VH-VL binders against Vacuolar protein-sorting-associated protein 25 (vps25). Designs and how they scored, part 6

Target 1, 194 residues: Vacuolar protein-sorting-associated protein 25 (vps25), of Dictyostelium discoideum (Social amoeba) (q55gd9)
Amino acid sequence: MSNQVFQFPPYYHKEPFFTIQPILNTRKKQFQMWQDLILQYCRYYKIYELDINESIKSNSVLFNNEKINRKLSREALKSIIDDIIENGFAEWVDKEKEKEKEKDKDNNNNNRVLIMWRKPDEWASLIYKWVADCGLLNTVLTVWEIQNGDDSKKQEFHQLNTTILMKSLKVLEKQSKCQTFSQDENVGVKFFSI

## First folded at step 18 (VH-VL)

Design w2 (from u1 with heavy chain E99W)
Fold by OpenDDE, fold request of step 21:
Structure w2 (fold): chain C 194 residues (1-194), chain A 124 residues (1-124), chain B 107 residues (1-107)
Amino acid sequence: as target 1 above (194 residues)
Amino acid sequence: QVQLQESGPGLVKPSETLSLTCTVSGGSISWYYWTWIRQPPGKGLEWIGYIYYKGETEYNPSLKSRATISVDTSKNQFSLKLSSVTAADTAVYYCAREWIYKNPHGWSDAFDIWGQGTLVTVSS
Amino acid sequence: AIQMTQSPSSLSASVGDRVTITCRASQGIRNYLGWYQQKPGKAPKLLIYAASSLQSGVPSRFAGRGSGTDFTLTISSLQPEDFATYYCLQDYNYPWTFGQGTKVEIK
């Protein structure tokens, strides 16, 4: 996470921004703005997963502006998240994974969401480009090396969420640009020159 | 202080494409909705459309088939293209910034900052 | 599209006069209405938002009222700098639409 403080947009300081707008067209804008804010915030802090309940309970600064005494309700946040999902920038985390993390009080409800400020195809392109630029085509890398390797430290996909990374690699596989395989306790990836 | 300035050709031939650019200075184009509005000489105002700095757009249905609004965040600019122009498209074109205002029922949108406007004449 | 009809199209008044401009919407728009002032050769300027809220820096002699379909802009005491054209704008639904304008002229 960056030690710097995220600069919130000007509309973050507007009270109505935290109340679901009754007018459809205004709501559309509102949701666009929230999507943008959430994605930018998550990108800034490298947050790949959000817990709705935890965010509300902890009074996350993303959804709670104390300066103007406004916060999103859980229902509002969920509605916004649903919209983000519809737009392809988020996915609900599987309930089984929620159980493993023991963070949710109610494991039966969708509460955790995977945030993707870039779509898998975009990540795929970045990763492939990096591999090519590094002269690593036709070599084998591990998922761990892509995520945590020293060579990838300067890349945006460094420390990328495994689920997102795997989705991105699948995109490349469909393009015949790589092949994934099991390698010990990790996943190997062979990138191909096309 | 944020300022807007329209730029582009003042004369366009019929059937050609009108192209204007609005340059934002004194602040970032980020996080705002930006709008184009026009005013034929001696007439009222017409809303053309808006663009969010991320690229989302909405157009007046009367112009939707011909109007394209785009944004270049790297240049802190947004643009208007209007194709197949006729004499009816002769107008002063304004760019403006939308902003959110408190409303008892939610929020109201209004244009708080305007460019000075630029006259575009469609003539052969 | 929502049609906005202003009345009158023009009026003559003297300094110090009370001036009232009306804007009517073709359908209910609650209080999603703004008022703008435009002087010759200049861009419009926001005066009122949300039907009755005064924009920062706008003199208190300007007042907006109304809800639903009928709205009014009132200048309690007309000043020399107030001679201009005024427009209402609905922001209730797209496309946003302006009234045809009201020109306030010197009597």
Scores: ipSAE 0.885, ipTM 0.959, lowest interface PAE 0.5, mean pLDDT 94
Fold by OpenDDE, last read:
Structure w2 (fold): chain C 194 residues (1-194), chain A 124 residues (1-124), chain B 107 residues (1-107)
Amino acid sequence: as target 1 above (194 residues)
Amino acid sequence: QVQLQESGPGLVKPSETLSLTCTVSGGSISWYYWTWIRQPPGKGLEWIGYIYYKGETEYNPSLKSRATISVDTSKNQFSLKLSSVTAADTAVYYCAREWIYKNPHGWSDAFDIWGQGTLVTVSS
Amino acid sequence: AIQMTQSPSSLSASVGDRVTITCRASQGIRNYLGWYQQKPGKAPKLLIYAASSLQSGVPSRFAGRGSGTDFTLTISSLQPEDFATYYCLQDYNYPWTFGQGTKVEIK
């Protein structure tokens, strides 16, 4: 991985960016900007899960700019994450916690969020294309091989989160492009030529 | 230094679609909101709408049904299309960069960089 | 839409004069107001943001004041290069709206 450091956007260095804007329209832009920043940051470092509490506790550079002495509050971050979820780019990791959140928005149990800068169908397309390009159609691959195999190292879905990958494979199954099955302690996937 | 330049036909017939492009030079289009503003001859300024470089848009309700703003990050450009034009759409069209400024209540938005503007005349 | 009304529409002044332009909003916009200068054949230039903050590179003779509905732009000592049209802009709510402009002409 090139020693390249993520370049933050210019507005990351603006103090007001770290305070929830009171004006609705401005807040909308603010949240769009945060969503974009979070997704791009996560994409860059291949971060698929964020822990809100840990991010705050550890003073994550994503949410804490020491140069301007500004950081997001937990409440602010949660609000932003909720918006990202509403926009379909994130999900709570614990489904039970998600249901609880609907009942109790103040429940601190919702702490871990799955970040998806690509939707499952997009990942599905990328994976299928790769399989086809590699001439692996009508063969069996394991989920592990897709995630960690040498052949996938140059692919964006390399080391893809298992939850996201499984969702993506389900999309392909619905399209009759693959079938998943249990294989020992792993999941096998047979891809079909259509 | 970041510069903006409008380009497109200076003459459009009534009922046709006005198409303009703003080219960003000296910097990336990424991470900014970009805006179109117009000014009829001898009149004031009218905000048309904005686009975030990722594609999110907002339009003036007066033009929403006719205006489309798009962005091409690969070309470092964003564009304006205005359909069903009339003589009332004759104006100098400006593209501008929106930026955020510190405000005691949060932040203020303002246009810090402008194109030179391009005159579009609607005539039969 | 929020209506912005500037006054006067035009004024004549001499070099060295103090000039005051007023902008009134149809509703409260707090301090979400900017001022722009436009010279003939040129694009507008940002002068003031957040009602009273001077944009970088703008001379100190320009000053913005006001909050709520009433705002003022003051040029303490008019210079030859200040003859132009000035516009206020509210960024409180969409659509953003400009005042009709104030033309500052040489007397």
Scores: ipSAE 0.886, ipTM 0.959, lowest interface PAE 0.5, mean pLDDT 94
Fold by ESMFold2, fold request of step 21:
Structure w2 (fold): chain C 194 residues (1-194), chain A 124 residues (1-124), chain B 107 residues (1-107)
Amino acid sequence: as target 1 above (194 residues)
Amino acid sequence: QVQLQESGPGLVKPSETLSLTCTVSGGSISWYYWTWIRQPPGKGLEWIGYIYYKGETEYNPSLKSRATISVDTSKNQFSLKLSSVTAADTAVYYCAREWIYKNPHGWSDAFDIWGQGTLVTVSS
Amino acid sequence: AIQMTQSPSSLSASVGDRVTITCRASQGIRNYLGWYQQKPGKAPKLLIYAASSLQSGVPSRFAGRGSGTDFTLTISSLQPEDFATYYCLQDYNYPWTFGQGTKVEIK
């Protein structure tokens, strides 16, 4: 439905969910619950990046429950994101580039997060299956056509984040299932039968 | 109104595998931690372990080598398998839902909803 | 594993009596303790969480106290429906462990 909104889990309305728990075993469950919520929320709205500072500043509904007057602190959100990164479902955007380029007294490197609610190898499998099913093996496609073309409109990878798409194609290259070509700011890809 | 119901064979032979299923009705299995607990006849309660609906588990170390908890969200069910059973595994088996409660130190977990329990007898 | 020791193992009491059950943890568990009531042939029922907080729908005659290692459940005026077995449960660390139980019988 075009008017459908994300259905928050029941624990989103429990006050203690919004403060980092002191007991390690409880914190492990809390972080699993936050990871699950964040990944499903981002999947629902096709969000591939989160900005921590902006999420806190704007009182994003993901991290701020007005009904119970509770929100994650910046420190809590960062701790949760660090855990999601350790589990392989997120990574800092331009990690080395952002740290290096911003030469000010307050380096805000750990702020933008790539959210991989489906991992690159899983995206790779979906893309390759689609290419094979459409009879496009041994032909050349552009990455734009995969991402935005009319033929991919019904596929879950339609409008996929470009960084994740390129990571997914690298998975296929390592498997000898495709080869990418980069020229004139355009990226083409040829998929091979195996 | 969420309800839990255990099901499975009431009699299991020694050395075989005990298999139980808990069916969740009146609500979704999603977003919760689900637990198995057992009680030998005339004895106290023993926590077996939990599963998060996405598959994360924790087990009592005394049972970890033999117990497997699984979840099937499409059927709104979670299950217990206990291998290599003996007469000591004769018990009433309960499934339960964990829920979050405020604690001055953080959050407490408690079992707010229990199944009716099912007796499993291990005998030749 | 954290050992939970209840006492007494059983007690006899009359309707209207004040009853106190104790639960001792083998190490500090702060307030991470619940109390459950179990009637014969039925599943346990949550009475108290976080050592002292009443679950919704539980009569105010039930009171939990304690922190650290020593906890009590008190029934201020025993009713006919309160004859049951009572269990404490620690939710501080895995494995979660129950006390042995205290059976409250009619005198």
Scores: ipSAE 0.796, ipTM 0.913, lowest interface PAE 0.9, mean pLDDT 90
Fold by ESMFold2, fold request of step 21:
Structure w2 (fold): chain C 194 residues (1-194), chain A 124 residues (1-124), chain B 107 residues (1-107)
Amino acid sequence: as target 1 above (194 residues)
Amino acid sequence: QVQLQESGPGLVKPSETLSLTCTVSGGSISWYYWTWIRQPPGKGLEWIGYIYYKGETEYNPSLKSRATISVDTSKNQFSLKLSSVTAADTAVYYCAREWIYKNPHGWSDAFDIWGQGTLVTVSS
Amino acid sequence: AIQMTQSPSSLSASVGDRVTITCRASQGIRNYLGWYQQKPGKAPKLLIYAASSLQSGVPSRFAGRGSGTDFTLTISSLQPEDFATYYCLQDYNYPWTFGQGTKVEIK
């Protein structure tokens, strides 16, 4: 393609794709297709979080096909997201904070969703390989340098969501491949050769 | 336009593994469900199973213990392996593309594109 | 598995005749039924989806009817190119299953 624009799958242009299907076998295919579309769209545009209410209000092109005048209802989108979470490719962002607040436990606490088209262990492998390839084992890097530094500009984890990055570093720590530490307002990490 | 072509050995010995490949041309394998169907000579059609291009599969329970469908998006191909074959597995094997259609109750699936079929004979 | 039973197994007809083929499901499948035409040595071709909806490019002489368990395919004025074997297929539940076929022959 001449311009880098996400190319929607052919089924995005089929009206029934936007209505939750009543037959279980069909609904499972529908939800697999929506999961695949959502994960690939978010990967293409580097979208690590979706705001469900904002997506619906703004008529996000991901969920609203203007050409055929069809869009997901909020109810349908919520059901699809719940399925993606159950499959381990997403999680609610604000669920932990609402648990502690105790004041606001209504349905609005499930609105922002972390999208993990790559799981933390996959990100961990990419980061460790980069560190090793660049000869940076046994040196100290900041988390900022990994996600925002000039040396990581060509890597898919460049500008990775901080929550996902920290999950990925935790995977490496459990494998004894790195150790994180905090100093003032920075987080540093040392990667080990093993 | 999109075309499907089956390929593989036409003769397979009993107890061996039947292996077929379907090559998609004139379009992409991505975003579709792909299906294998077979037809013994002079008989009707039997659905074997499907694969989504990302790897999700469903199999006819009668063949599930012996059948494996796989996909290679880099080659624009999907494949069928059927182990421990007998003469009962002699058939024309078709690959097909599933597509979705509007239905008063939701959506229907149908096979809008078929390969030309390849005969596989199981014989000593 | 849902059993699909077609009748008749074969029939003979002349060009211009109206022919009707039936397909019965062993349980309700709503409108999740397709009809396919297969000529000798060729792959099947989709004619009808969702019990009654005509596939693009298929002549209007083909018509599907029915819902639930009982379905028909009718060819209102048989043409020379319509001599073939016809299969119904349910797409309601896995495994998807075909009827055993109905061969339409020239008399």
Scores: ipSAE 0.792, ipTM 0.909, lowest interface PAE 0.9, mean pLDDT 90

Design w2 (from u1 with heavy chain E99W)
Fold by OpenDDE, last read:
Structure w2 (fold): chain C 194 residues (1-194), chain A 124 residues (1-124), chain B 107 residues (1-107)
Amino acid sequence: as target 1 above (194 residues)
Amino acid sequence: QVQLQESGPGLVKPSETLSLTCTVSGGSISWYYWTWIRQPPGKGLEWIGYIYYKGETEYNPSLKSRATISVDTSKNQFSLKLSSVTAADTAVYYCAREWIYKNPHGWSDAFDIWGQGTLVTVSS
Amino acid sequence: AIQMTQSPSSLSASVGDRVTITCRASQGIRNYLGWYQQKPGKAPKLLIYAASSLQSGVPSRFAGRGSGTDFTLTISSLQPEDFATYYCLQDYNYPWTFGQGTKVEIK
């Protein structure tokens, strides 16, 4: 986590930014801006999961600007999140709940979302590069070591969400760049030199 | 204060690609939408398109097939390429910053900062 | 695309005159209209946004009115520095489109 405070964009201080725009094209821009803001914010603080209800309830600074007395409604936030999901930068934590929500858009139980400011393939590339750079190819690492190891502290994927990491490793597996296996209570990963 | 400056060749041959760069100074290109607008000599203004600093673009349908706007955040620049130019593409080209303003119905978009413009002449 | 039609294309006026420029949209654009001033050899300058809101730093003699399809820019008392070409711009839908311009010339 950065010891610094996230600097919000200038448009964060504009009142209309917190109201869903009625014009489609303007809304598109608005949603692009929110996506960018959310992803940047999450990236900055290494937030991989958001709870919509909790965010609203806690008056998260991301969605509530007290200086201008504006905040996103739950519905607005939900719409924005849906857009982010459609753009591939997020997914519902519970896929089963997501399917249910497709049937019932008003289902309040589906409020946890996984945030991915990088795609799994991008993470995969970063991880593989790091492994290579560290001379760890053809060795076995644990998922925990990748996430929490001292050697990965300077890497963007340090403390990466397990779900995202596993997705990323699957990408590498498909590329024959690694193989995952169960090792006791952990997952081992053998990276291969290609 | 933020300033914009267009740069590029003032003369382009027909069928070639017009390339312009807008350099942002006095502030970051981040978090803004940036726009290209052109004005043929003695004529009105035409909106070409915009780019968000993250790379998202929108183009005027009249130019979409030929126009490409790109951004280089590391250089604090965004660029316009217009392919297959003809005499009709002779114009002063402006880069501008888009900003959002309060509107009773939401927000309005407007261009609050402009470059000085650069004349590009298409001629053999 | 939404077409913006300004009238007149040009007008002559004297310092102190009241000048009115009209812009008509081919369809309803609510109040999503801006006015710009352009002097020769210079970039346009934002005067009015949201049909009637005065941009910061713009003199109060400039006023925008209208909604829907018909809009007006009024200069209550024309000053020497106001001789320029004025453009309306709709920001309702893409592509954004300008009026053809109104040149305000000295009489």
Scores: ipSAE 0.886, ipTM 0.959, lowest interface PAE 0.5, mean pLDDT 94
Fold by ESMFold2, last read:
Formats: C-alpha cells, sequence, structure tokens
Structure w2 (fold): chain C 194 residues (1-194), chain A 124 residues (1-124), chain B 107 residues (1-107)
C-alpha cells in the first residue's frame, strides 16, 4: 500500500493554464499540456473513465487547483476532452445516436469519457508478446485470465479496462492473430502464430 | 537553481551536420518546453524551435528542412542537429527554458533560463 | 513571419539619463512581447514579459509599455551596469522573432 500521490507538473500552478487561450499557438501548447497531464494522472491512478459533470461538481483536484483558486470550466474541459478524442487517446462512452432518449440533446450528453493513455494497438502488441513469450499460442485463454489471472500480474495490462481490452483483441483479430468467442457469458480467445 | 549547459563540437565543416546537446541540471527536464536560439557573431538572435519533453516540436520555417530537435528524458538532455551547414550557420547557439507568465489576454511565453551559449564555427 | 523593428540601433548616454528604446511589430501582437538584456559575452536575460510586467529580480528602473504594434522599454536612471544590447521578442505567433537589437553605450 502506498500513500504516494500524483506529482502535478509546475504549470498546474499557473493561473492562465485553466483558461482556454485565445492565441492558436498558445492554445495548441495548452491542449498538449492538458492532454499530457490528464493521461498521466489517469495512468497513475488507473482511471479508465472520467465523468465530466461529476469531476466539475466534486471539484476534482485534476481540474481544480485550490492553492491558486483556479478551475476549468465545464466548457473548457469539454473542449480539451474533444481534442484528446480527436488525437485518439479518449472516446465518449454512451455515444449512441438513437438508442436512448432519457437525456437527448441535454447538457448530459457526452459526459463519460474512456481514457486510453495507451492506444489499443499498443496494448494489443503487449498482450500478443506476452502470450507468445509464455508459450500460450494455439491455446485458449479467457479474457478474465488475461485481465485478472495470476500469470498476468506483472504485466501492464493486468486489470485493464474491459472495453479497452476488447478493442485491443479486435486489433489482433483483424490481423488474424487471434479469434474471440463467447461461451457461458465468458469470452475466450485463442491466439495464433502469424 | 536550474542550469543549462550546451556542449558539442566548436568547429564543423561545410555540408556536415552540426550536433549540440543541452544538459539540464538542478532540475528536471519533464513538463517543460525547451528551445534552441542562435546568434551569428555581431548580429541578432534567431529562434530555431522548441521541443516539449514528450517530443512535440515546432521549428522556424527557415530552418525546418535542416533542423531536428530531440529529447532524452533519461539523461535530462535535449539536442539540436542542423544538417548541410554553411558559413551562414556560424553562430553562438543557446539552449533555453520556456515558461508561462500571466498576460491580460491569457499567457505569455518567455525564456526564463538560458545556457551560457556555445560558439559553432563553420569553416574550411 | 512578424517583423520586429527596434530603434535606435545604437545610442550613447550618461549615467543617470532616461533612455527609451522602441520596438515596432509588423502586425498587431496585443501584449505578447518580451524584453531581453544581453551583456557582452553573456546569454540574454529576461527583463519584461507581457509588454509591461517586470521579471522577478529586475530593478524597478526598467519599465515596459505599449500594446498592439508599438512598444517601449525605458530605463529611468541609467546605471553603469546597464550598458548592453536590448532585444524585444514577440511570442504572438510562430516563428517567434526578435528585434535586431539596440546597443546602449555608457559614456
Amino acid sequence: as target 1 above (194 residues)
Amino acid sequence: QVQLQESGPGLVKPSETLSLTCTVSGGSISWYYWTWIRQPPGKGLEWIGYIYYKGETEYNPSLKSRATISVDTSKNQFSLKLSSVTAADTAVYYCAREWIYKNPHGWSDAFDIWGQGTLVTVSS
Amino acid sequence: AIQMTQSPSSLSASVGDRVTITCRASQGIRNYLGWYQQKPGKAPKLLIYAASSLQSGVPSRFAGRGSGTDFTLTISSLQPEDFATYYCLQDYNYPWTFGQGTKVEIK
């Protein structure tokens, strides 16, 4: 057990960092800095999803610096998240066009965000290498064993978010490096030699 | 106090590649933007470009085809390579740290820490 | 690129004089301007950021003014240690560009 906390970058203590910058050159750097901060913070705490409304309402320390009395507005956070999504490091959860109408077109649309500090193709490569190194090619593993099994305890993908893990397996499946299948509400996967 | 020190060959032949390294001491390279600036003898300053410690770069268009800035966070260093040099590339080369300052319109960037500079002469 | 033009290119003044250096941008840059002092054989040193804000540790005799395209650096009572070349720098748009410099010589 560790009482260590995430060490924020020096620019987290600069007041203008919390206001979307008007000059394009500066805004691009600001958005790179926010992306870097958000991804590293989430990696440190193993946070795979952010809830924008809850983060703002609870004054999450990621977006609210009490020492300088500055916080991101919801609109600023939304803009930063949109940029991270455009760069491929995040995506909206529940981005469904017509499936549910409980809160259609309200402020609550596009509220939960999947955070991918490592992209699915990078996770895919790590998982495939581990399977090959352990001599598990041409055998069947469960998704649970990859994610939670004792043999993966030292791997960076141990306890990886299930959505990201399935995206990563889909990358391998398109490369003919594995095949997934469902049985008894479990998901199995067989990895193949290339 | 954070200190920057440039190092590399002081003499480079025309058409070869100028290669310089800036070593950061007394602080971390992480989380900052790092910049190369040069000054031909007796002349003014020219901004070459920057690198964020994670690798993102921006270059002066006048040098973009020949300049490469890189960073090695494990060594607390960043570097400049300038290919196909000519006598016009003779200059004192500085590395600098970029920092954020409050501006009524947002933030200003300024260079708060500079290396001592190293003269690179292109001759023969 | 945004051109930064300083004037004069050189001046001579006595200790105690008030000195003013002008920097003009080829387009509006709001307050995105810094001033740097460079003594012979030394690296530049930040004096002023955001056109008029004094960097920590810089003597109060230095003052920056201006916005848009026209900026000044004023030394209200010139000291012997102030002989140097002064540069403005715009941080509004890439490439960032310096003025050509103003050399201040002490008589």
Scores: ipSAE 0.806, ipTM 0.917, lowest interface PAE 0.8, mean pLDDT 91
Fold by OpenDDE, last read:
Structure w2 (fold): chain C 194 residues (1-194), chain A 124 residues (1-124), chain B 107 residues (1-107)
Amino acid sequence: as target 1 above (194 residues)
Amino acid sequence: QVQLQESGPGLVKPSETLSLTCTVSGGSISWYYWTWIRQPPGKGLEWIGYIYYKGETEYNPSLKSRATISVDTSKNQFSLKLSSVTAADTAVYYCAREWIYKNPHGWSDAFDIWGQGTLVTVSS
Amino acid sequence: AIQMTQSPSSLSASVGDRVTITCRASQGIRNYLGWYQQKPGKAPKLLIYAASSLQSGVPSRFAGRGSGTDFTLTISSLQPEDFATYYCLQDYNYPWTFGQGTKVEIK
């Protein structure tokens, strides 16, 4: 993790940025800016999931600027997230998958969102290129090796969220560039040369 | 200090495409909205459109069918293309940076930095 | 598109004079109006934003007023460097539109 701190954009220090703009066109810009900020921030820190409630409760620096004493309300954040989802850069975390990861008591909690600063097809391309560049075509890799292997450390998809990775691999499968299969407690992937 | 500079041909033939580039110096193009504005000789100002550094655009409906604004973050530049030009497109073209200002109702957008402008003449 | 109508198109004044320029919007734009100054051969310069807020570095002799449809720019005491063309700009709705401009000339 680079000891460097994320540099917030200049508009992050503008008070009105934290209040939903009443004018539609201005709001559109505002939401574009928030989308960009959120995606860049998440990319920088490799954050793939956000909890709206937790973000608000913890006074996340992403949504709370103490220097200017401004923060997003939960409702505002929710609206922004909905827009990001609509634009295809986020999706709600599947409750079934969440139950497997966290004993979340609240079955109705639509508060967790998967953040995708790259779309699955983009990730797919990066992964495939890497496999090709490494001479690993027609070999079998595990999802773990792709995520955590030494060879992938310099790649942007290193430590990529499993959900996103699997979505990306599905894209490649549709392209006949790979095949996934179950291997013990992990998933194996065979990449094919085209 | 952030500076903007327009560049491109000063003369374009009718029906051809006007192409201009705005180079940003002294700062990054990132995180800003960038705008093109034109001014026919002796006339007022016309907003052409804007681009966010990530690529989102908005155009004046009067020019939407002919105008294309693009951005190259690697070069710290954004560009304007205007197709099928006529004499009516003769103007000084300005690039400008948009910025957010406090407004009692929210925020106002204004142009805080301008290029010097470049004259483009459409003539046969 | 929102139409911005400035008046007058031109005026002659002397140094020290009080000058008032008016801008009228074809519909209500609240306070989403800016004023710009343009000198010959130069790019416009932001003077006022949000109808009445003075841009940093702009002399206090400039003042913006108004809300809704009617706006005014006032120069309390005209200085030699103030001879220029002034434009209002609405940022309420796209497309953004300028007034026709007001040329302030020396008498």
Scores: ipSAE 0.886, ipTM 0.959, lowest interface PAE 0.5, mean pLDDT 95
Fold by ESMFold2, fold request of step 21:
Structure w2 (fold): chain C 194 residues (1-194), chain A 124 residues (1-124), chain B 107 residues (1-107)
Amino acid sequence: as target 1 above (194 residues)
Amino acid sequence: QVQLQESGPGLVKPSETLSLTCTVSGGSISWYYWTWIRQPPGKGLEWIGYIYYKGETEYNPSLKSRATISVDTSKNQFSLKLSSVTAADTAVYYCAREWIYKNPHGWSDAFDIWGQGTLVTVSS
Amino acid sequence: AIQMTQSPSSLSASVGDRVTITCRASQGIRNYLGWYQQKPGKAPKLLIYAASSLQSGVPSRFAGRGSGTDFTLTISSLQPEDFATYYCLQDYNYPWTFGQGTKVEIK
């Protein structure tokens, strides 16, 4: 796609960055640095989901620095992802699966992660501004037109992950700035003036 | 190559707010932790606190109620405000960059780049 | 906060002397200790990190030792450019704290 490559931060080349730090104050800084790196990498490549097992198996350059022969362990990556989720920048996919008794480990199927380098309320503001700037208030758009239509092709939310888009529209709906509705098999959205 | 330069008023009246800016040149403020340290004349060094370029801060508890560190990435700068100053706040103020060093137990932080320092005198 | 106590507070020495400076922490800090050199009118300069690791460009006559609570900086053969004030710094826990300094003067 793009001819440019993501420029990694200087600390990506420091060996201790890849080992969970034992001192709590240092670990807090380490996890902040990993969150920042992961979010910016995913934004650069428009990655909305990460597969933890596949990232480790394929030696993804995000988590594996071959130049210094260091990579995150799966356990370290899981801990970092848990922290990012706690801070509201990521979410486990399929966490709403079947309830079973706790004979099994709680994280048995926690593998795919939704990455929200821009939170739904921030996407919501961008979408609403675009609708207003284009004179589309008080008209009906489809979710497809917002994601994929010719009028949105210059916007950062063009081809936005559908789960994140729906979360963003829900933010606007709570603010009374839009109303979603279903017709046949499509989802429509009407945006309101304040 | 990377250089830090403190700037701000050299004289501040008691009870007012001390305000300093550190300008980063020859490199980017992004991806680093940035620190303020002060040294009263003829005395030792005191760590004030840090800011990550994305805004996370930590303060010395002795100054936490009066100190605010902020960052402006668009200007490649970070700043210190210290309110309600007294003569005890007279010091040379340094800005510094933290960096990561290998430690047998994990990682150590150290200050690899310092500004030249600026004297701030608190007097009426 | 972790208190760092240096000794001596000052010393006089001649070029060629062996000099040892001690830093003691009020609690265990493993090896999370750095040493800084400060010349008059200048900012401090990093010499040693992680108690014993030499910063790039620092002469091998500087040596750091210790772990836990007791640390030393030794200059094996004092040079004219080594007359300065030396500070230890713990980076184990916030607030990070410096020792009060050791001034090394020409006799």
Scores: ipSAE 0.794, ipTM 0.911, lowest interface PAE 0.9, mean pLDDT 90

